# VHH binders against Outer membrane protein assembly factor BamC (bamC): the designs that were tried, part 3

Target 1, 338 residues: Outer membrane protein assembly factor BamC (bamC), of Kangiella koreensis (c7rcp6)
Amino acid sequence: CSWFSAKDGTEDIDDRYMKSQQDLELQVPPNVKQIEVQDRYRVPEGVIITNRNAKGKALSLDPPQLLLVGGDGVREDSEQSHPTVWVRHQDTPFMNYVSRFMMQKNIPVISSTEKQISSDWISDEDEDIFSQYIGSYNLDGQRHKVTLEIIGQNANEVAVQARNTQSQRLVDDKWVTMNTSKTVASQFLNAFLGFYDTERTKEARERILEEGTINVSLGTNSQGQIALIAERDLIAIWEHLPSVLEDLNLSVSDRDQSAGIYYFNVKEPETGFWAWLWGNDETNAKVDMEPGDYQIHLAATTYGVSMTFKDEEGNLLDSNLVTKIYPEFAASFKSRGK

## First folded at step 15 (VHH)

Design p2 (from j2 with S31R)
Fold by ESMFold2, fold request of step 16:
Structure p2 (fold): chain B 338 residues (1-338), chain A 124 residues (1-124)
Amino acid sequence: as target 1 above (338 residues)
Amino acid sequence: QVQLVESGGGLVQAGGSLRLSCAASGFTFSRYIMAWFRRAPGKEREFVAAISWSGRTTFYTDSVKGRFTISRDHAKNTVSLQMNSLRPEDTAVYYCAADSTGYYFDRPSEYDYWGQGTRVTVSA
């Protein structure tokens, strides 16, 4: 959710600020509100990070909670003395994301280089959104300096490390040195990772809007099974697929981003003379499939992404059925350009 | 209603200094990230410097780091760019810009409001 990033240019900013202060009640389409309720997770106790791998069980409050973000292009490097993760990244320069994070969260910066950015003191007097990422324990009468640094990279990944470099607590109106904390560093790193994920998603959406057409062909996945093939990266197809399904009057019922699976429903058609006369059949599915629940499995291939169709039980759809529905999917992907 | 008015541009010798100023009106200045962009002849607008809502966070394009300083004054609703050690390649029209979100502070297409620009010419 990125309602802070929306710009309308048609409002006085004072009015927008007051509306944001009053927690505006957005009027959204019912399907968007459904998805919002189903897809949102928030950790309320001083860490606001979506944990997409949780099975409804709270995890330990130990510093290495970063492991649950793995599988979404982030993996922990437990060999480092400070919290460190490898983040999937191919664009240069990576430090632009760190700079945007600091600016967006109004984090005070005392130094910035091509490989690292260090904050000035962050304290409980910083009552804006940033304090949520450090946690109240670490900011109640405390202040900290933190650094994010690139400590390594390879062709597809960068290693980003967070360090809590200085910490103090308020004693008798004087700041007194206290031990630095891996917990503070981990919370700061997790805040950045949440921001980075949001930025990557926004960039994928912008590429879709700018690049125009998405060409889809019939082919096979890495296991030789019939699939739809797109010559785009996985994130771009992942972001575009809900719009394609909507264009075909198919409903997204669930999704599992770590597994690369969309679940969708083909509804019972409205048929007969009266449905035709009133135009109600124009909301019927635009693909010739039996009503029911289905899955689309996305996987990266050498030259793009494969989309493998399965029934509710996870069995491959018949190749004749996939071939029959392919033209409508391909047309919808192609029309979603521009 | 919204206005950003730049001033302080002019002709200057290489190695000299200029101070650009941007007066803001018609919006709540303290809720906006402020930035300077520039457009050299035959080129697109490029990012120069940005400063956060509070003034605590600043960023600069690499070619001006250590030479330019962005600052803001909430009492006067102004943002300034102190330009030192000027070079001929700094010759451009300089624009003041304001953005309410700050998500893409280095992208000109994301800024809500723009000034008309002030011309800076640096002679060899």
Scores: ipSAE 0.224, ipTM 0.700, lowest interface PAE 4.2, mean pLDDT 74
Fold by ESMFold2, fold request of step 16:
Structure p2 (fold): chain B 338 residues (1-338), chain A 124 residues (1-124)
Amino acid sequence: as target 1 above (338 residues)
Amino acid sequence: QVQLVESGGGLVQAGGSLRLSCAASGFTFSRYIMAWFRRAPGKEREFVAAISWSGRTTFYTDSVKGRFTISRDHAKNTVSLQMNSLRPEDTAVYYCAADSTGYYFDRPSEYDYWGQGTRVTVSA
């Protein structure tokens, strides 16, 4: 089921990398670690990868709060007293997305400025989004006011903060003030981030559908290293790349949008009679690469986007190899632009 | 036969007040966002105010915040715009509009249904 419902029948979000949470106390698994040993042949798919940021043990005031990250390009600002994230964003006024979120979710608005939108009372008797993250025992007879505010911005990032500014509970048919909650603020922020990711995905898909032929050439990145050069902006190539890898029977193993990196795997080829019988040789990689893990680093350039190929250790791939695989990648990109 | 019919326009002195009304018929009123737009002489149609399906969420263009109030009445299928502290630059034809999605509530191209408009003139 989707996080958000669209009235015009727009496609439901695929949240296979984003997990829906049913209560306030859902936390990341505490016994899961990132890969702790650098093994050049290790496949990263054997662990749960989570993004965690901490400034230090002395500054951890509360149990970890679950912040849903709906996509790459979101980082937590742990130095703030209220839930705050930096979101990669440019091109449009960010507050337009906050306004759309409030409108779409029927969240009552008491004040709105260029940098801040504050709600009126929200309770569980409404069709609100808090019920997805807040356990029923926290919602019965309670109402909250929340604020989303732009705390800071630079050319390509916006810091958005959520605050629970007032909370009340019903006692003897009267509303009585209660303590505000970072958990309520975090749930509200997560709901907005999910909405934002959905909207950015729709916008990227619409741009991709409007674009013409995707020409890819062999060239160099801004550091003079061999790379594939595409004639589109970064968002368009980022959104096309998973389909290109799939066309070539290469598996996306991870991605980091803030760094502009895709990680992919080349599997061992399957050969012989049994592979033919089961059709498994038809899924062999369509590029002449050694089995293993690789990276593609995307960067914007004056001429579009550069795609730099690296091995699992982050070393630049040999130019002969990049030249060998280039035709298959170029052909797949060209087919995307119909 | 969807209809949106505006009323309540007229001539008023600067600093005065008017209340515009829009009667809606031919669709399920409670499932639409409602908005007011205006067109000043020689200008394009611009956003004034919008109100959500339930009436609990409202947005206004900056130049009217604190002066205008949008409201809706589901029993009467009516959306209203209370206009206070009117200025000469508020002079325009005001249009009622309805849309089922609400995604881009401030863009005229996103609205499914439009009224014919009611003229508001604010004299110095």
Scores: ipSAE 0.184, ipTM 0.673, lowest interface PAE 4.8, mean pLDDT 74
Fold by ESMFold2, fold request of step 16:
Structure p2 (fold): chain B 338 residues (1-338), chain A 124 residues (1-124)
Amino acid sequence: as target 1 above (338 residues)
Amino acid sequence: QVQLVESGGGLVQAGGSLRLSCAASGFTFSRYIMAWFRRAPGKEREFVAAISWSGRTTFYTDSVKGRFTISRDHAKNTVSLQMNSLRPEDTAVYYCAADSTGYYFDRPSEYDYWGQGTRVTVSA
């Protein structure tokens, strides 16, 4: 009982697998909603590979091999008796992705728990064109039951294992039991990993778009003092403020995160013909402020964050000055939210 | 125009059974996953059950596993939810939904089409 035939040989499994995952997306029926293509015209680093068919073997065994993405959060666990990988993951229940994979591939499910999903028969007999292959494994005349299970996890990783639990092949119109296969399990795991990578990439892009542009307005802090207001979490504004100051050619001189204070310096402007000639006037502060040391006090509010400007001595800046510098700060924040 | 029409809601005693039905029109039924969602009084809309294009793959929220069964009939273009062993916490407006991708079958924002809902009340 053999699940491989002597007719085919393939020597570039990793490249073929990645192309197969891209081809699966292109095989979606025309009535499906269009999705944006994110990675067109990305060119590899330019490796030249010449393939000569000098010694063709009549039988080519596809070794059971997991899809490996070196350094990108997936690593094989070769100590396990079944195909197993560790996958970087920490923000949602991992099994939700397994469930979505089963649904998208129309794979029948006989049991589902928080750590395990087991299929019923996966075969090539139905009219759904998405069920003819498991990864690169052609089902032609076979059917299999497979299980995906979480067998370990820590704060940043999940170990997922695939098992081929039952297999049959069609002989003279009858299903006959055959030995289970690590190759079937590996290809099932590879198909899932391709799906998972695609979904995580889409989620990352959507999260960036939802975090959006940082819009800043004039307002008052909780003490009624003039301030810049942003509808974002305190930590997000704290993380972006150094880049905003750098955009405005202002230097951070100190900071105290527990107090919510940034200290920055406005340097003496460089003007005149020689500054113009050497380009030094392009590094002058982009806000109209007197040279010296200043403070920005961040405080969380019900609707976001207030940013209160103070001089070196801790006195509030004049309202007219804050109003005058506000457009440059707002523009820099808006640029950083892209 | 696409239309999803739910029926079969009503009042039932705890421990009883009820069958919801959703008639679909205006799209190629066999190319869509179908799902049921519900909104309980004072709560947000939540996922109940989903069924794949062919009907072979089903998923349920934990609170209804073993009690509810989703099914579909391609000849009638209907999806059904058989609800057994009903509990007072199953009281909600139940919505039928359809989506062509199936990527996030448990997320309401991912569904293309929605019915108007049918009310189910389970008395103690």
Scores: ipSAE 0.201, ipTM 0.694, lowest interface PAE 5.1, mean pLDDT 74
Fold by OpenDDE, fold request of step 16:
Structure p2 (fold): chain B 338 residues (1-338), chain A 124 residues (1-124)
Amino acid sequence: as target 1 above (338 residues)
Amino acid sequence: QVQLVESGGGLVQAGGSLRLSCAASGFTFSRYIMAWFRRAPGKEREFVAAISWSGRTTFYTDSVKGRFTISRDHAKNTVSLQMNSLRPEDTAVYYCAADSTGYYFDRPSEYDYWGQGTRVTVSA
């Protein structure tokens, strides 16, 4: 089930996919010449990190290597000679995701260990792997082997490195060795990161649905600023927050996953003589906030996720106001986000 | 009716070979990842090997790597497990399974359909 992001940037958080049953095979109408394959996986929101050449190093004639940061908790390790990212990961063996990626994308595997997976030849038949996340990469007449390897690990992060180990091009119906490319490695890594992000997001949503409640407390963020503290991981909170905002009749206007920021609007109450009669309590904000635009900044903490509230200009909301809205947010987080 | 029917099990001496086969029917074979699991006496069912929809991707449990080969035939709706260099510890009932999602191919709980199993006994 492809997570379709609405054109407006809102993710469909509908859990209908959980109830999806295998239906009849969709038959392609006879007049359809091309099947538009919809992207099955969400392109991760992230920052393209360009390797900044260290001051004093000779300018490489190669185009700058771009890694798509797969989302929150992913950072590039620019000190490495090969495309490498640090990924926040704690609960499951990381290489399981790599294996799943390989399986899901039908990428042939030569070897698989707890720390490394090596592909067999990836050719134009597998081009969709790259195009899904970073655009078209022409593999016509080329084939490549790549490896994903864990090259480091700390308490909360895993360093994953991609390498293009072999490359060939087809010349006169013969495969001829060509130079390997960091670009190929980066593209592969990006493809994986996209998959990883999608899977992690999905899993987080599933967990929320299963557990049904998120405990929220009033506390402080890492800067000592008043915040709501949710006792879940960042992805879970990120995925659940739109439902909470909706439940509170707040409108999400934008989001920046890389920065961990939600933008939302408090609507003006319907003013009218009969507003008390017809004013569906259902349309007014359920929190005592002034109409306007606001921000929620999410950050991982040792105790969960801090939600720091800011105004349109990015200023911290008054502590009293945050305290005031806390019960409603907490209640909403505890309620099974219908 | 969905059916997975395993065959090819039997008694073999250590170092010997067996080829297991699983015939699938009653579902769209090409839409499923296929796998072999095994259950040894007194042990839980464990993952042995899986093969992707297209057959291009295969995974094996560590203990069988280099010895076992999983393959599938779409024309015949069969999945096979070539087992070479068999060891006494390979003794188990081997099960064929089908998974429509393929996300957790090493988890028995994720598989939709199961065969009845075929017994493999490797003597010392």
Scores: ipSAE 0.701, ipTM 0.906, lowest interface PAE 0.6, mean pLDDT 81

Design p2 (from j2 with S31R)
Fold by OpenDDE, fold request of step 16:
Structure p2 (fold): chain B 338 residues (1-338), chain A 124 residues (1-124)
Amino acid sequence: as target 1 above (338 residues)
Amino acid sequence: QVQLVESGGGLVQAGGSLRLSCAASGFTFSRYIMAWFRRAPGKEREFVAAISWSGRTTFYTDSVKGRFTISRDHAKNTVSLQMNSLRPEDTAVYYCAADSTGYYFDRPSEYDYWGQGTRVTVSA
């Protein structure tokens, strides 16, 4: 990227580009061995943009459309010719969510089976369906039919594929056939995935409220590392964990849902001569942890969700420390479920 | 007062047709999805068909697909069920229902209001 700089800093910004000269290539100083790439522009929480095989390049003049993988448990199947995702899903018919999506968004349906739902014409009045989750998609003067289909299933995942089956544009008050687009299919799939994520989150919250308590035990994660095991699904624990951390006077600093990681800070206790007077026990961490930054890695297990604790550098916390903080976490999980 | 009143039920021969109607009052009709359920003798109430707020989206239980059509009229605050090619197994009391949320449209427990039902009997 050639950066052009104006020789005279007093010139109007609007005309600077006309007088800009290519400046010397920025040379990395010889002593700079590690460029700390601060990921300042993180994809919004809950959405993973898969860079694999941008859709639409081969079939459309439209900009390539990336699939937005919302939340943990969704991955793109890049080997497919059509937009396809694998979704972690158990115990409920997946197509029910597709049906709900269609109903909630007032999308007309031509056919519905256990494995496939096909829309009728989606037109400009339905633009908000796409815009809600992935931004603006202008359907003005166009209408499209889309199909969502289960093309694969394993013990824990369902593969869902979107296809734009028909497209038309309005020309002189007549609908004329146009080429279908993978972009349209991707956008539709993304819209559904956004809905799906929202619904799953809602359901998880409801379950927490209904069940009242989350049991936590001391155990091991899939790697055999010491962890806390919560007897709920991943979404439920993900949604509940901030409240638990807050209850324990721990501050959530960041979260990565795609990776299943919470970042939290243990505050330094107020020290000083008057700390006893002003240091409200209410602000101190309720767990015996050293001040600093920590991580909780969440993963689904056979018995629930493992919570693996790590330090700022990503090293596993000592087993004794995890054992020590276990009662407080367990109590917090149990109390807030009511 | 909220009221759903079904009509159009009766005795019909196999292969025949009936049109059920449900008149809604006492609530904002346009804010609800509407559905038909049925209860056959000795069976539980089951989902038959649902229609979205705008009427653009419809769903049917598998056994009635291609035979039944649900529709709604916002001007009249009515929902209808056209039943064609009726079969003895379609014999049931048919209920009209309204749901403000529409999240689980195939679940009776999610519906806010119910009619008293209209009996449909299909003879062999």
Scores: ipSAE 0.698, ipTM 0.907, lowest interface PAE 0.6, mean pLDDT 81
Fold by OpenDDE, look of step 15:
Structure p2 (fold): chain B 338 residues (1-338), chain A 124 residues (1-124)
Amino acid sequence: as target 1 above (338 residues)
Amino acid sequence: QVQLVESGGGLVQAGGSLRLSCAASGFTFSRYIMAWFRRAPGKEREFVAAISWSGRTTFYTDSVKGRFTISRDHAKNTVSLQMNSLRPEDTAVYYCAADSTGYYFDRPSEYDYWGQGTRVTVSA
């Protein structure tokens, strides 16, 4: 029975794990398209992506959290060690949005400067209020402090970084320090980005209402393709386009804000027996397009927003056709959408 | 009838303290962000402090940070402003205001209801 000399070869399981992580790059067979882990998602319109019940991804204490990227003016800075986004802003200081967010969501603030806002403890005690506005966070038995900070600035954008600065967990009715998490920071940033998107949309709508007119010109998109160019920001055009389409007696069938795409239908003219009698010119498309389904792709340009028209299959419409429909669209954009 | 009634203003020496109170009536107090604004002689009305619906979130203008504290009492439908370390530049008429939206808490134009104001004078 003697020989079990337990050579304490404490092979540092950590070293093996580190070495095993270094070993065999699973040679993804050459033909297996590396699933580019999209590290960012566009914020869907009106959808606050609440990470409900991440129960399953418990594999890591700090699961990767994707940042929501707004289709207009928000991009992730992947070079940063902390969740960071670049946000385009023109007239309103960015921190104003952060302040609004904190206020509206009843997030306690311990400090607020022109470049940084720091929360007080956000805990499960605040869950009802917090969850109502931000969504479901796994704050059960935990509390966190977070900061939003402007860490960079260029002519048109600010870099905003989220940090989880402190974290505690409740143990035997006492708060005990725990490790901070990038996930918490990302979640918080995402919550803010959702809010930000909503606010920007609202502001865009207000601007449209106030300004009353959007100038549209015939031009080219970033790819050199014929497009209508609207002299407004992407959100403004996105918000106004349904009204324009309606005004032109076109029917919006779907939209993908993340992709910046509107889907619309050109109705077949009512050719019924009574169409001559009742066929009010009012129901026919006001554009000379063939009945069918079409797409409008919106993209920000230097001069505003390009609207690229495509057919149902996603092919570019003929330049002549786009030129033909341009006056109607331009007129509609100029007119206060009835 | 909606009413916001400020009290607690007066004359105080520099470095002194005052506590302003605003009593709200005629509306659902808990549904409003409450704020204090002030207007100094010859100046425009400026934001001083705001407090969220729950009272958990507060914001202050930079000049009063660390000196002023806004609070609210839901049971009494009151909002208060504790002003410490008062300075002559704090001399103003202080107004209580209520905002149902809370979107632009630092903009006077966004507030639905206003008090008549209480005068605070800080002597050198």
Scores: ipSAE 0.625, ipTM 0.875, lowest interface PAE 0.8, mean pLDDT 81

## First folded at step 17 (VHH; from p1 with I33V T101Y Y107T)

Design r6
Fold by OpenDDE, look of step 19:
Structure r6 (fold): chain B 338 residues (1-338), chain A 124 residues (1-124)
Amino acid sequence: as target 1 above (338 residues)
Amino acid sequence: QVQLVESGGGLVQAGGSLRLSCAASGFTFSSYVMAWFRRAPGKEREFVAAISWSGRTTFYTDSVKGRFTISRDHAKNTVSLQMNSLRPEDTAVYYCAADSYGYYFDTPSRYDYWGQGTRVTVSA
């Protein structure tokens, strides 16, 4: 899949999605008998930074918060003393995203340069901001300043480092200085990275949607099953498909993005036997399909996206039927690019 | 009708102060990022300052940092620019602008609404 490097340096979101599906089944470690879903997503309880004056070098008992290297193009720089990631970046100044993050999240800023943005105090008073976006920081009675800084760059990447520069706790209605935390910095960085990924994805999607005609052909999916093949990336097809279905007077009933599945319903014709085939009723399905529920499975291929049609039970539709509906789908996909 | 009306401009000596105000009407003020831009004679319009929806986040061009302060009043639907330690290079027509999207706030093309501007002249 040609790295559609968006002009603004956005990575091909399609590759991420496809890679995530193809990744090896997470093998349950041998000693884990029953992974209860509840245990998998335990957001580590916010490390209550208890000011115990430990006389010794306070071993940061903070569990190393894994930097959400979730997005393609982000890699951790583990050699740094502070949370640092390399982020793929091309056209848009990286710090613009940081600025946008700060603004959108209403994070107070005390300084902003081309390479560094520093927050003002982030406290529990900012619960709306922190709880929703920066993670379960138990900021109760605490406030923190964080800095995001570009500490390196190459042709395609910038190294961004987060630092917790100041921390205070409220004691007897007075703010008292406390030790800074790498955890706080990591959490902040993760929040930003999440934002960054979302924004980039959004921008990429918008660009894709602005693209012209989608050509669809009759072909086969990776399993050799009959499918429609759209000559676009998965995101583009995913975003366009609802409109196509609507155009064909088919109703989207549900979708599973993680699985790449659209569920849609073919309505019963309101008037007469076979009204859907011959009736001018704008309300009838424009495809020659029997009323009922159906599925479209989307999968990225070397040449585009395969759309595999299935019935309500998940069985493949007959090849003749797929062949029959192909022209309508193809026409619909093509018309939206004009 | 959407209106942004700037006021507070004038002649001031170097080192002096001015406070610009922009009164907004005809749109949901709280849903917009507000900003100040300026255009000096013979120059292009440039970003000066922006303030987020809540007013908690502010941004400034480097040349005005520490001297200018942007603020907003939701009750009055106004955005203000306190300009201290003015310099001759600050001489410009200052424009108030509103952005609903809140992205690329330093880019004029992103702003939906503009005022007519108020002239600030700083004498040496």
Scores: ipSAE 0.019, ipTM 0.371, lowest interface PAE 5.4, mean pLDDT 77
Fold by ESMFold2, look of step 17:
Structure r6 (fold): chain B 338 residues (1-338), chain A 124 residues (1-124)
Amino acid sequence: as target 1 above (338 residues)
Amino acid sequence: QVQLVESGGGLVQAGGSLRLSCAASGFTFSSYVMAWFRRAPGKEREFVAAISWSGRTTFYTDSVKGRFTISRDHAKNTVSLQMNSLRPEDTAVYYCAADSYGYYFDTPSRYDYWGQGTRVTVSA
């Protein structure tokens, strides 16, 4: 299955899997670099012991599966007993993506509601050419039922939980009940997250192509603070902003899609004869800002989106500074909408 | 020429049952998501049910869950809608639709092909 995911949060957030090529690829867990931000993903240490106490059955050796939590707008909820992530989402009802995932991947559905979709049995015997992109949650001779559920929501985020609700193994041509698995649930959740990321990206690109030129004006946000204003939807501006920052030789240092924040760095300029000789002064920031770390806060408005600039400490930038940098940002945005 | 031909519409009393059928031709039936939509008098076309190209995945609008069943038959190139426990609110023209992409299965503007519709009237 071809997946997109973000890199771990100990490095800059990215929306890519380790193996993100477009051809048929086996699904892989996030890479080892994720270990420093795994505080939102916890392997319940007691889960294995609890499973062992069920009528003398052998202790479950089902290892936890890493979640795809290093990406833009996706964060783990480690307080939940089942694999759960918070996903940045606005506008379209989130469950539409779950139902479209089930439909597109030909996953059998036993029930669906506005908050929950439950599959019927999924096994390797049910795989066909159109289902090849479903994640790797099958062991030979096993079948599972899984549920995806919205268990929490705020204005900008949805908490999506996966549960493996029933599992069976094939014994002498008969299906026998076995313990359910958080690994199966995590694999299913990862398959959905890869699908969601891909489709969200396609929708953003489609809107960008349909909406034409991106014009940015100087104005105020809903709190009366100076901001750059675009008459485009939030996801379009979110998707364009990294390229705008790159055009201006500004480095994205981090981003938090659930909060609508980009973090960027203005590097110390390289000057003098040696910078001229090696061409390094041509990579200096194209805006007149003091070197340092800054934030851009995106918020939806009645007529578009506002981009509010703040310093490293989260204090609003001076209006004269925002006015001074505005022309370069506006020009870069305009070049993106052709 | 691609054709979707609905049949099975008519008058039925409340609480009754009706089976709609849609015969498909002119395209590779097994590669298309099939759906039923309906339009009540004075209302917009609304999603009723969809079924994946393999028939394993189905979705229904809330008002028909548990009462309607969508199915497909690849040997006959047909999609059917079994409508049970019919209510006067189910009165509408029912349309069969097909889409090769299948992603936006609940969105009428995303469908490639449409039938002419069959009228269902449910009397009180």
Scores: ipSAE 0.401, ipTM 0.802, lowest interface PAE 2.4, mean pLDDT 75

